VH-VL binders against Protein AF-9 homolog (yaf9). Designs and how they scored, part 2

Target 1, 217 residues: Protein AF-9 homolog (yaf9), of Schizosaccharomyces pombe (q10319)
Amino acid sequence: MAPNTRVSKCQISRPILVGNDAKPLTKEEKEKAPTDHTHTWRIFVEGVDGEDISKWVRKVVFKLHDTYNNPTRTIESPPFEVIETGWGEFDIMVRIFFAPEAHEKALTFYHHLKLHPYGPRMEEMKASGGLVESVQYEEIVFNEPFEYTYKLLSQNPIGDGHGLAVESEPDHPFSQQLEQDEADKLDFAIQEVKKTIEMYKQQVQSLQGQKSSTPVE
Key: E = the ipSAE of ESMFold2; O = the ipSAE of OpenDDE; V2 = 0.75 times the mean of E and O plus 0.25 times the DockQ between their complexes.

## First folded at step 1 (VH-VL)

Design e19 (framework fv_retifanlimab; at its last look DockQ between E and O 0.04; V2 from the best seeds 0.00; counts 0 for: pae O 12.5 > 2, placed apart)
Fold by ESMFold2-Fast, scan of step 1:
Formats: structure tokens, sequence, C-alpha cells
Structure e19 (fold): chain C 217 residues (1-217), chain A 123 residues (1-123), chain B 111 residues (1-111)
């Protein structure tokens, strides 16, 4: 909370995954869900390569469709996710709040919840029994971060060079160098993203197993 | 220099649809959210919604979710707002406005605006 | 939704006078030392122009006579000495919560 202690001419970044997975309810799951619900789904914010983002993320707020009870879901500890059942696709606001010591504004993402097979992978999703995934690889960039964030992130790099500090950033709002760096990192992260998504699918299945063994309230 | 250039004025009958365009230049189109805001004659500003041009994900104010569709054409750096089932109370100037940088923390909101598109709905 | 109440609705002043415009939020717009509040100027036939972002930071190219202050729920836009081109409508706007909302505006008009 010390104003004016930013690290000048410096930027540092962190990759995250923002997205959802979903699957049709099994016949036993339908018995426990509202009669009109057709799918179970999960919205999440997670680190790449298993990074514990709770070190720099304080909380994530997910704003669901107003038909859900308590549509604003504040998650203050990992995993930063919400698991629900439903029948419709809708837009979810995802707002990431950083540790107060970072002295940074929250960052907002808008995600369209995908429940049904879609896009280039539609046939693959149909073949998997309707398992759907819609995940974005995003890179959060801290421009002239406060010393707190700079030290935290620079001492805990992700993989081979991800999240390294970049000096002498241009002063204009957008940067060609920053955009090129983002594009390069996307290519290198693709293989890891696939494995992370599969891990999420396993986690959803595990949680579904646990939920289905619990009596409906 | 950043510019947002909108399509020309429209006159529509009640029940019709209107599609307003907003062509961006001077920055990387997919790196900033795009917002839509309207203003009825002599009245205040009303936020309609926002789109992420990269992925096409949108968020709409509850009042508009059943009548508004926001889309983008990345090849032309153009955002579109389509409003259906027009009523006389939809008569307004519609603005596009650049939002925050999608990957950079600490950016400003609504720093650049289009010139506005007057949509008149009358029988 | 966060409701923004601007007062007064109209200020009738002469060039050279000080203008003080108020914006009250129905709940706090602060997080982590930032106030998620902006101010815009609008002249007839033109789009809104960003004047102040994050409660107190003047936008690029905005004259020094414009200043913003406040935190939490209470915000003020001050014009230290009105110039003829400053007679316009001013709106506050919050982006702390969605839907993003605007105040009703304060019209600064010539007395």
Amino acid sequence: as target 1 above (217 residues)
Amino acid sequence: QVQLVQSGAEVKKPGASVKVSCKASGYTFTSYYMNWVRQAPGQGLEWIGVINPSGGSTWLDQKFKDRVTITVDKSTSTAYMELSSLRSEDTAVYYCARGEYTIRVGSTYFDYWGQGTLVTVSS
Amino acid sequence: EIVLTQSPATLSLSPGERATLSCRASQSVDYSGYSYMNWFQQKPGQPPKLLIHDASNRATGVPSRFSGSGSGTDFTLTISSLEPEDFAVYFCQQYSNWPYTFGGGTKVEIK
C-alpha cells in the first residue's frame, strides 16, 4: 500500500486458463438435479502447469445467470471454480482480484458457457459422449508493477521463461512487442494446455462422483 | 491515432431490427474490449454491453439480453450491435467505446468513443 | 446495480467561477486503493470525452483546471475557473460492478 513504489520501465506476465468444461448428466445424476437440468458444468480460473495462483490472486468472482440462487459467486481460496448443473448456455463474468499488497485494479474476463458440442472440435466432443471444453489461454501483464508483485512473480517463474520480466516497455497503451511475446507464448503453452484440460475433466468426474454419493439437500 | 468510426443514421419502424457498425483503427482490435452505450435525446447514458473481440464473448445488461447481439469481424476490425424488436423508446444515439486492454492490468475504461449513430424508431 | 446520484442537476455560473460537481454511489466503488470512478464531459452533438479516470487521474490532454477527488461512495469533480468551452454536461461513471452505470449528469450552464 505504498503509493509511487512501482518498478519503472518493467513489465511481468503470468499465464492463466479461463474457461469451462461440461458433460451431460448421467441418469443417476438427473435423479438428484432439477428436472429441467441437462448438464453439469464447471467454470474456472487456473494456473498453467499446476501453478498455485493463490499466491498472487486474492479471489475470483464469477457472476452467473440471474436464474441461479446467489448468482454472484465469490471464491477466496483455490480451486477458483464453480460447479453447477443447468440446461442453458449464458455469459459468465469472471473478475480476478489481486492481493491488496499488489495495489492493482481487478481484471475482468467474459466467458460464454459452452454445454453443447461446437466449433472445429464438434465431432470429437460428440464422440466423447458430449464432453465439452471451452478454455482460453490468457496472459496477465503487469506494467510497472509495485515491488511486491515484481519480487513475487520474478522469483517464481513458470516453466521455461514464462512470466519473465520485460524491460523498456513502450509507453503507448498497446505494444507490438508485448503482442508478439503473447503470440509466442501461446504456441509454447498449447501442449501443456491440453494436459491441463484433461486434468480438469478428471477433476470434474471425480467431483461428480463425490456429489452423486451425497444426498440432495 | 485511435479512431472508432460508426455507420450512419437509421430510421426504423417499430418491430424492426437495426445493426450498427463500429470500425476500429490505430490499435490492435483484439487487444481491447468494445463497449456499447446509448443515449436517448436529452437524456443520460445507458450501458448496453461489452464484447471481447478476440474470442467473441459478450456480457449484456439484463434489460437488453433478449434483444441485443454484439458481434465482431476481426478481418475488418469492426464491431456490430444488433437490436431487435425495436420500440419508440429505443430512439437514441448509439455509441461504441473502447474498453480495457484485455491482458494488461491497470488500463482505463472508455478512453475512445465512436462519433455515435442516431437510430430513430417511429411509426 | 450501483446507482450513481449526481448533484446539482444544473449549475448556473459565469466564466471565471469555480464549479463543484458531486457524485454519490449507492455502495463503495473502491478496491485495493483504487476508486473505480470516471468523469466524462459531453457537449451537444458530440460523444462523451473522458476527463478523469480512477477518481483523481486527469486524462491525457485535459486542462489542469479539471480535478477529481473522493473515495468510497463520495466523489467530486472540480473546475477551478470556468472557461467558455467548459459549459457542458458532466457524467460520472463506475466500473467497480456491472452493469456499468452512469450518473444522471450535471449541466453546467452560463448564468
Scores: ipSAE 0.211, ipTM 0.649, lowest interface PAE 5.3, mean pLDDT 82
Fold by OpenDDE, look of step 2:
Structure e19 (fold): chain C 217 residues (1-217), chain A 123 residues (1-123), chain B 111 residues (1-111)
Amino acid sequence: as target 1 above (217 residues)
Amino acid sequence: QVQLVQSGAEVKKPGASVKVSCKASGYTFTSYYMNWVRQAPGQGLEWIGVINPSGGSTWLDQKFKDRVTITVDKSTSTAYMELSSLRSEDTAVYYCARGEYTIRVGSTYFDYWGQGTLVTVSS
Amino acid sequence: EIVLTQSPATLSLSPGERATLSCRASQSVDYSGYSYMNWFQQKPGQPPKLLIHDASNRATGVPSRFSGSGSGTDFTLTISSLEPEDFAVYFCQQYSNWPYTFGGGTKVEIK
């Protein structure tokens, strides 16, 4: 079979997880961290249900905030993760490069780093010592993949091949329910941002009103 | 060409402070960590601390946390290490070393070094 | 902290001979498939010079006779054939965990 034969009219998809976890630094950890840092966090790309994605992922590039020294981090072997300390949330660009044999272009994802408890489960996160998890379920779709890629990715189907289960199972925590929960978290965050914006608008308006009432002596 | 030029030798009394400078040139100053390492006469190398010139964040060995301050002046591309409450055991050559990026934040290899600054602490 | 132990403390060899230097870490310095170990050469009155980074990568301008190997806790610097200018002190250094630490050094001296 010619090594470069594409499987025509075939599509194959593989699920991955892109996300982060974070926790506050302990007093002891703060002493061992850069000044002003308050949290440890980890950005990662993982397979679903423990899949070893290194078979078809060559490297992952994480682009951190510019305030970090050398913010572009290239991970060429598992675990595909970066562990850092910090104090602020920011967007991380995640670029996944595939094995050369796949002859596929890299894919880019964006993940907003979460450090603080958020969303409807905020109190639960707080109760857990401020442990935060923010994970995105992503599907990588290969259109008319090469035969090699097709064979490789078809060997270990995750689940029933029909997508995410409706409910999470002990052995399969990723489900439509989990996605909904994450969506709810996002909506909550958006609402909080809107409230914050409104608060600042009101403050600005108040300050402008005070300026207009100060008689120019 | 990348160059790190340090300040001249210092002679200090016990209890005094010393501030060593490291002027960087030939590269983007804020794109690399700056480390400080010292070496007592005839002894090995001891890492003191590191600074990220971009954000100003520092990490110091616990041994030096109370006595060392690392700072930068971005406008002059200069890093500083100040050591206070000097002791005789602080007699050493102090080096600045540029940290080149690896895959982890803070995990860098020192590809360029200053010429060293001898600090002598004597009564 | 990670303690690095270098052996031997002194290595007496003649020009042309092979030198093998060991560096052992008290814990693994590996992360994400990389080993965060450096090797430095230092001559009297000079700052250390980077030879090897990431356990096995030769720094720019370093002769091919220098090579690094190892992973986890055990690392080796090899000089395939000693040149007169290679007689110096060699240090290993880990940058996997804070604080960074150096080995005690191996002195390669002329026999």
Scores: ipSAE 0.000, ipTM 0.508, lowest interface PAE 12.5, mean pLDDT 85
Fold by ESMFold2, look of step 2:
Structure e19 (fold): chain C 217 residues (1-217), chain A 123 residues (1-123), chain B 111 residues (1-111)
Amino acid sequence: as target 1 above (217 residues)
Amino acid sequence: QVQLVQSGAEVKKPGASVKVSCKASGYTFTSYYMNWVRQAPGQGLEWIGVINPSGGSTWLDQKFKDRVTITVDKSTSTAYMELSSLRSEDTAVYYCARGEYTIRVGSTYFDYWGQGTLVTVSS
Amino acid sequence: EIVLTQSPATLSLSPGERATLSCRASQSVDYSGYSYMNWFQQKPGQPPKLLIHDASNRATGVPSRFSGSGSGTDFTLTISSLEPEDFAVYFCQQYSNWPYTFGGGTKVEIK
């Protein structure tokens, strides 16, 4: 049983991505989707730089629109994602539950599902065949974590300032860095978009290489 | 000490708009969602919506979506709620309330409320 | 959206008596064993004050005479021995799903 003692004057951060991607349905996907659905989409929580966040994330719960079957989706192992089809944009509640040893209440993010090109990059999205991404890079902050979590996170650092314990005083440079990393968040989101595009390219290549099979019914 | 200080009472005519402010102090403004809630005279509480002060994203109850704008000014640690096309049923006390953490892990639960702003809409 | 129904609407009691307030949700407010239900106290001319979070946990500075219980759709606030300052209106609030919602309140008044 983990000790119920927090490590005082300590902050540890972890980067995550929370968001969705979407694209118009292909011909094959439309054949298997409800007739009024126009897009496939994926809501997710993922780590960065190859981090397996399941070491400190027990599960992620995605609450979808009530029109979906079983709209409360619980994902207990990576990838922490839900893939669906639909036509409408709506709010998704994303709750991240930590390992039991962390003894922490779940952290809630809310996400506006985006299906259609939007914002300053609208024309880029249209030019890419309607591939849409709405992804937030977040620095989750464990403030004075319990001892087990402190050791887990501090002994598995990811990069500069992530997963490293820092004294949590208001004027400490690391604590101030969280407020001043806006540009880095945007750059990282761009790189994750590029990774997502490569993932879809690999999926398309896999489908093109497969022999067709008759569906069983 | 955490404080949420709201702007003063307002009297408006139907069709006008009102903008209520909520100045936060004593905590890191961007680490908590900021909620807006109203209470009509003699009635219960009604949630209006919430803002993430870091990025400015909002999530609103659908009954207000086209009439409410929630914003923040991070440089002054101030949240704003603007309600347009006012009707007599919008007469209420409007509260800001600090909500859940946005990115910090830990326990928080709607623990601090502003003093309230009475908005009266009379014909 | 989740509708919260509180009962009774009014509870008339004297200091020293036990108060039992109920809140019923139109659907479960639980996720994975966590109940997303809070209780607030409100006195005239004041904002709500958090008493109980997550069904059963007392907020900081709340006296031990206040306790919460329940899960799923049925929740109870108990005041074991009423003090003069406890005569107020009490609201339950769910934050399981947006929009967040409040019950209509239970007024605890002096008999």
Scores: ipSAE 0.397, ipTM 0.678, lowest interface PAE 2.9, mean pLDDT 82
ESMFold2 (binder alone), look of step 2: mean pLDDT 92; pTM 0.934

Design e2 (framework fv_adalimumab_6cr1)
Fold by ESMFold2-Fast, scan of step 1:
Structure e2 (fold): chain C 217 residues (1-217), chain A 127 residues (1-127), chain B 107 residues (1-107)
Amino acid sequence: as target 1 above (217 residues)
Amino acid sequence: EVQLVESGGGLVQPGRSLRLSCAASGFTFDDYAMHWVRQAPGKGLEWVSAISWNSGSIDYADSVEGRFTISRDNAKNSLYLQMNSLRAEDTAVYYCARGSYRITVDSSGTTYYFDYWGQGTLVTVSS
Amino acid sequence: DIQMTQSPSSLSASVGDRVTITCRASQGISNYLAWYQQKPGKAPKLLIYAASTLQSGVPSRFSGSGSGTDFTLTISSLQPEDVATYYCQKYNSAPYTFGQGTKVEIK
C-alpha cells in the first residue's frame, strides 16, 4: 500500500467563478416551457480565464428547488453547468467533489438564483432586454492538502505562479509573546494570496465585460 | 489595522433621502464583499444589504428592497447606501461590515461572515 | 426565508459559570453560522464562524457547536468582560439573517 499523507505547513488555492445568468423567455421558448415559466437561466462553476478545472474537480452537483423534475443534477464533465427554465428566485446548492485519492470532503455552498435586473447595474440589465448576470469570484483553499492534491495542483500552475502552495496559517492558538513574529510571516502569506486574487479579478472583470457586451439575440 | 468609518447619518424627515458612506482602510478593499447592517434603538441586529467585491451580486432585505441602493467605488475604498423614501422605522444605527467569501476544504463550507465592523452612524427619521 | 430563533432572550449567571445559548434555523444551513458579541454602546465583534471555528484573538473559553438547524455557543467560565448581547447569523446565502439576540448579565 503506497502512503498518502498531508503536506504539513502548506496551503494551496484555486480561483473559480460561481454564478448564474438569465434572460426572459422568447415567445418560441415559452411554447416549449411550462406555462408559468418566465425565464431561461444557467448556473455554473467555471475556471477563471478559461482554466480547465476538471483537472482537480471530479464533478459538481447542483440541487435545484424540489419543484423541478430530478432536482439533483450531477455534472461529471465540463462544462459544469445546468440550463433550465423557471420563475421565481431560490437558493441552489452547489457541491464540488474531488477525486477519492484527494481524501478531501466535498465542498458545499449556496448560490441565490437571480432572474430580474437588480442593484447598481439594474439600468444596464434593463437596457439589455432583461439579461441578468450574477457572478461571484471564489477562492478554494486547500489547507495541508494530501500529497495527491499537492502534486496535482503544483504540476498545473495558474498564471505567473499564482495559486501555488504557500505556508499554511497556524491551526492552533499561540501566546502573545510569539504572536508578533508569527503575525509577520502570516501577513506575508496573506499578501501573496491577495496578489493572486488581484490578478484574477482583472481577468474576471474582463470576462464579465465580454458577457455583458455580448449581443442580446 | 483594519478600519471602517461610516458617515452621512443625521436627522431626516419622513419621505426624504439620505446617503451613507463607509471609508475602508488597512486592507485591500476590493478583495471583500461588503454589507450594511442596522440596529434600531434598543433592538437587535438587522441585515440590510450586501454587495460582492465586483458589484456582480447585490442583495437587499425585504424591508428596504426598492427604496435603498447599495454601491461601491473600489478605486476610492468606499461603500455607499442610498436611502430613499425614508420611514420612521428606518431609524437605527447603520453599520458597515466586511464580508469574507472563502471556500476552505478543511472547513467543509463557504464563509460569508462579517469579520470587521465600523462604529456605526445614527440615522433618525422624525418630523 | 429562513428564520433564526435564539434562546434564551436573556440570562443571568455568576462569574465562573458555564453559559450556553442556542440558535435554531427553520431550515438546514449546514455549518454556515456565525456568532457575534456586542457590548453596550459598541459595534458587534465576530467570535465564531463556520459554526465552530474560533476567530483569531477570541478567548478559548468561547466555543461553538452544531450543524444543520441546531447550534450552540458556550462560554466555559463566564468573566465580567463577557457581559454583552450575543447574536447568531446564518450566511449560507442572502438574506444574512440574525437571531434576535441573547443578553448575558452577571447576577
Scores: ipSAE 0.005, ipTM 0.432, lowest interface PAE 10.3, mean pLDDT 79

Design e20 (framework fv_adalimumab_6cr1)
Fold by ESMFold2-Fast, scan of step 1:
Structure e20 (fold): chain C 217 residues (1-217), chain A 129 residues (1-129), chain B 107 residues (1-107)
Amino acid sequence: as target 1 above (217 residues)
Amino acid sequence: EVQLVESGGGLVQPGRSLRLSCAASGFTFDDYAMHWVRQAPGKGLEWVSAISWNSGSIDYADSVEGRFTISRDNAKNSLYLQMNSLRAEDTAVYYCAKSTYTIKTDSGGTYYYYGMDVWGQGTLVTVSS
Amino acid sequence: DIQMTQSPSSLSASVGDRVTITCRASQGISNYLAWYQQKPGKAPKLLIYAASTLQSGVPSRFSGSGSGTDFTLTISSLQPEDVATYYCQKYNSAPYTFGQGTKVEIK
C-alpha cells in the first residue's frame, strides 16, 4: 500500500460568505467612472466573524461579465475581493482554490450581482441610501481530508469550536448538537451581514455630512 | 459557449408573412434585453426592434412599426420576429443580438442597454415576386 | 428623431497609419454611443461602448472619445485585419439608431 495521507471517518467544515455589496456612485466617483455607470460594487469571499481564510484558501478567481476588460480576475492574497463600477446586474463565477498539498478540487459558486434594493430587506437598503448587500452563507465540507488540510484547519478553529472536525457516525449521523451548530453558524452569518450594513450606513452618513459641510474660507 | 442561432429566413412574396426565430445558449437568457438588427444587400446596419428581459418594454423602428412583432419565450431561450405585410424594402440579412446589460430596479422596471455584445450569424430574408 | 452621421463614408490608409472616424448625433446623447466593426460576410462585433470603454478582447490600438454630439473612433496603428466597415450606434433611448458606416481599406 502506498502511503495514504487521508484522515478516515473525518469531516471538517468551514463557513464562508460569498456575496456583494453596492452603493450609488458619489459625485467624486462619477467623475472617474464612465459617465453612464451608476454604482460602485464589491464581490467578495470572506470568513464568518472575521476569520482569516487566507490560512487555507490559496486564491479566488472571479469571472465578471465579458463586457469588463480582463473579466477573469485572479486574487492570490487577501482580501479576496474585486471592486468595480457599473450599472448592470449579472452572474459572477467565484472559484475557490486550495493549496496543492490539500489534493482538493477547486469549488465553484455563482453569485448574482445585486445593485438595487430587493427582497425582504428592501426597506433597510432604501433607508441606507441605496446601499445594498446580497450575501450567501456557504459551508465548505472536507470529507476525509488529507492530513495537510486536517492539521491546518484543526489548529485554526473558529470561535466556540465552530468549524472543527466531526467524525462521522455510520448508523446515526443526525444529532441535536449538529442542529445547534448549524443554527449558531447561521446566527453568526446573519450578525456579520448586519454589522456590514451598519458600517456602510455609517459611511454613507459620514459622506453626507462631508458633502453638506459649509465651505470654510 | 455563448451563442445565438437564427432561423426562419427565406424567399417570400410581397404582402405575405414570415416568422424568424433565434435560439440562445450559454447565458441566462431571461436576464438580457434582445434585439433584431437588419442589413439590406450592400447597405448599412438598421436597428429593427428590442424587447426587455420580461417583455415589459418593446420598441420598434418607424420603418417596421405596426407590421413587425417582437416576442420572446424565456422558458425556451428563444426570441422571435413576426414579420407581416412584407415589402421589397424588407429584404435583408436579419441578425439576432443580445444587449450587454440590463438593470432591474423594481416592479416598474428600468431598462438600460449598452452595446450589443453577442450576435448571431444572420438569416437572409428575400421579399420578391 | 436623432440622426447619426458618420464621416468619412470611406477612407484608404496604409498599414501603421493613425485612422480617425467621426460620428455626429443631431441631438445630445451623453456618452450612450457604441462602435462596431463588421468584416465582409460576417456579423458585427462590438468594439467600444459608453463612447470610450473598450470591449473585452478588443485590441488596444482601438480607442473612442467624445460626449454629447461629437464622437471619434481611433485606430492608432492600422493593421491589415482592420479592413472593415465601422458603425456608430446611439443607445440612450429607442430608436437605437446606427450611423451609415465608414468603410476602411488599405491602399
Scores: ipSAE 0.000, ipTM 0.412, lowest interface PAE 16.8, mean pLDDT 78

Design e21 (framework fv_namilumab)
Fold by ESMFold2-Fast, scan of step 1:
Structure e21 (fold): chain C 217 residues (1-217), chain A 129 residues (1-129), chain B 107 residues (1-107)
Amino acid sequence: as target 1 above (217 residues)
Amino acid sequence: QVQLVQSGAEVKKPGASVKVSCKAFGYTFTGYYLHWVRQAPGQGLEWVGWINPNSGGTNYAQKFQGRVTMTRDTSISTAYMELSRLRSDDTAVYYCARAVYTTRSYGSGEYTTYGMDVWGQGTMVTVSS
Amino acid sequence: DIQMTQSPSSVSASVGDRVTIACRASQSISSYLNWYQQRPGKAPQLLIYAASSLQSGVPSRFSGSGSGTDFTLTINSLQPEDFATYYCQQSYSTPYTFGGGTKLEIK
């Protein structure tokens, strides 16, 4: 854009979800994985309410543990995720890059990979056959953004949902692979985990609304 | 069997250092934070600090900063707490305990824990002249 | 530092009684509160985590409630093995802090 100056006294923010899901390896998967691996896991960066963040995120770089081949994984198109197998929990560096026109520095986050049931929903995770989800919301704040970024984000507001407002379900590839899909207890546990994520998304959306952009006076 | 096993009792003179070990069995050592908690005779529980066995990162209570060092050896699933310049009021049972952890929020650089679900048996450290 | 205050410091009760122990934080800790039981000469044992979640293997007579600054641990029908000291602990921010403890004694 020809006019590309900072928007003074303006702050605009965007929530994103950074997290992982994981499940124990199936018998078939164990035969293909290294003998010491116990789980399949996925690390991801996604928008709240199914927002297409590729509109303002150029790429995401995930830095895995050094024991992995090619531990630096660059994802240049959605979905911004990496799927792997392993046995240990470790910190994954997540670096988010913006379009050059935004004149914004890349942001670095760290996510600790969770493979084992934990937290308030630990019993539900155990009952689901070991399906684990660890999702944190992050607020990306643009202080005095360039006009490019301000216009781009203002043209794509969160929660606008014009057209068909379809409820976006979290991507749960592992739930489809669980052995006991028909068990009532397992189904209940999966639904409780999904409710927790949806509640978290609602909390993020509410907080994001309270921290709306400050217009120029 | 998930278990934390600590080293034996120590008797030290004021000014000395003590190093207590905590060996993990039956779980993925790098998957849980390890806390150190002490209890003086007849007193309550006091948090000393934590170590992330995966990264080696530590966090110490301010009153122990400069005197405590927490380390780990992943090859033998063992964590260590070394307390230097011992004083008589350091006399206590020292426990290691593992905890499930999560992040409250990124950007803070901090992790939080839900509860210490497995504890070592404790190591009595007596500091007397 | 976040200060944790327990009340009462001691309570005398009989088998079958309902006992409630309170814990107050000097600032909001959301639901990052844990309850531990310690028997004489033993390491503490986790009873409740995340304010209200019962640790696996812990009897259902134990329950936790509260959020923010005010929390309670309840034992609905006291058993002989429950005579011990109980501690609350916040895990919201470092340094983690414990309450002063509540000693549950036979009446």
Scores: ipSAE 0.000, ipTM 0.440, lowest interface PAE 15.6, mean pLDDT 78

Design e23 (framework fv_ramucirumab)
Fold by ESMFold2-Fast, scan of step 1:
Structure e23 (fold): chain C 217 residues (1-217), chain A 125 residues (1-125), chain B 107 residues (1-107)
Amino acid sequence: as target 1 above (217 residues)
Amino acid sequence: EVQLVQSGGGLVKPGGSLRLSCAASGFTFSSYSMNWVRQAPGKGLEWVSSISSSSSYIYYADSVKGRFTISRDNAKNSLYLQMNSLRAEDTAVYYCARDYEVRTSGSYTVYFDYWGQGTMVTVSS
Amino acid sequence: DIQMTQSPSSVSASIGDRVTITCRASQGISSWLGWYQQKPGKAPKLLIYAASSLQSGVPSRFSGSGSGTYFTLTISSLQAEDFAVYFCQQANSFPYTFGGGTKVDIK
């Protein structure tokens, strides 16, 4: 008899935000920062809709560019963030660890640090004095979670069904059909997103060839 | 139709100063970030400096910081590089180059799609 | 700074040959890599951006591939006009850095 057993045919998920914000250094901040640094920035892992993720996230490890002193930053209590100054954009490794009782492997994300206005919101970012936000929406999915995780997340739903377990019965015709429908819908959505990204790339390339009306700042 | 026409350049002694100019035409200059990129004789390319469309963001390579100043005049469609305290290792062909911004959802990267013809700067005694 | 290393430094090939040039980044740059062609006495010309996207007006015999730290430029059937030096450039972060160049000599 195992002390902590996986919940069969169960899937539970939690959305999180992985991202950064940034702004140009003020005159006062420049006096305290290294001469080459132009921005202050924050990399973070946060819950959606104000969820306190420290209830199920044990720690987050951020690996910065090797030019930073102590580039591997381990954050064991909320807020799960690192605040630094710099001048360059680079990829930050973000590893999320769960309680040992969860018996789940750490998840690794890569976030590209954004310091300069970009994308569809570029004009808004310029108008704000250079305040930049770059945020990734991620779904953490636990397949057949141990009882520890199942109970924890089931007792703390975050609204609209987020974080609630989905029970499935592959042998039951109705449940099998629902699984197939959900898989098909997800695949279609992923393909539509890929198509939209490619169309956007082509549109931007076309505009750059003729006229660039929204430059990087 | 896009053109970047450079002027300035020449031979100067170590410690001297020189100002390079780049005149743009065929596009809305005030909408693009601009760059200076140099190339020492027989060597590779080195990015020197960049300036945003409104001059709000300016960056320099460590090798030139404190000695070079990038500036622009959007009313005159012109980009400038003021070079002070010149050293022998600054000897190079200097190119002005326009940002080519490639955007996707959540990504913004810069390449250089149009270049000036280049201006030779020689620093020798 | 991100260091860009190109290999080979030079290659001699015949018209019609397939030529492959490699570029390695000292750290991950996703797909944010460009390739440039520079002919003697001329300014560089952008060939490829975002690792694999062909710039308008560039012949289809040029193609790029790769991601992360390892990238390649391929010329599928070398022409006389392809005699040039080729440079890679990381577009990921300041300062922008270029590889040392690969000279393609068809003679």
Scores: ipSAE 0.000, ipTM 0.409, lowest interface PAE 17.8, mean pLDDT 79

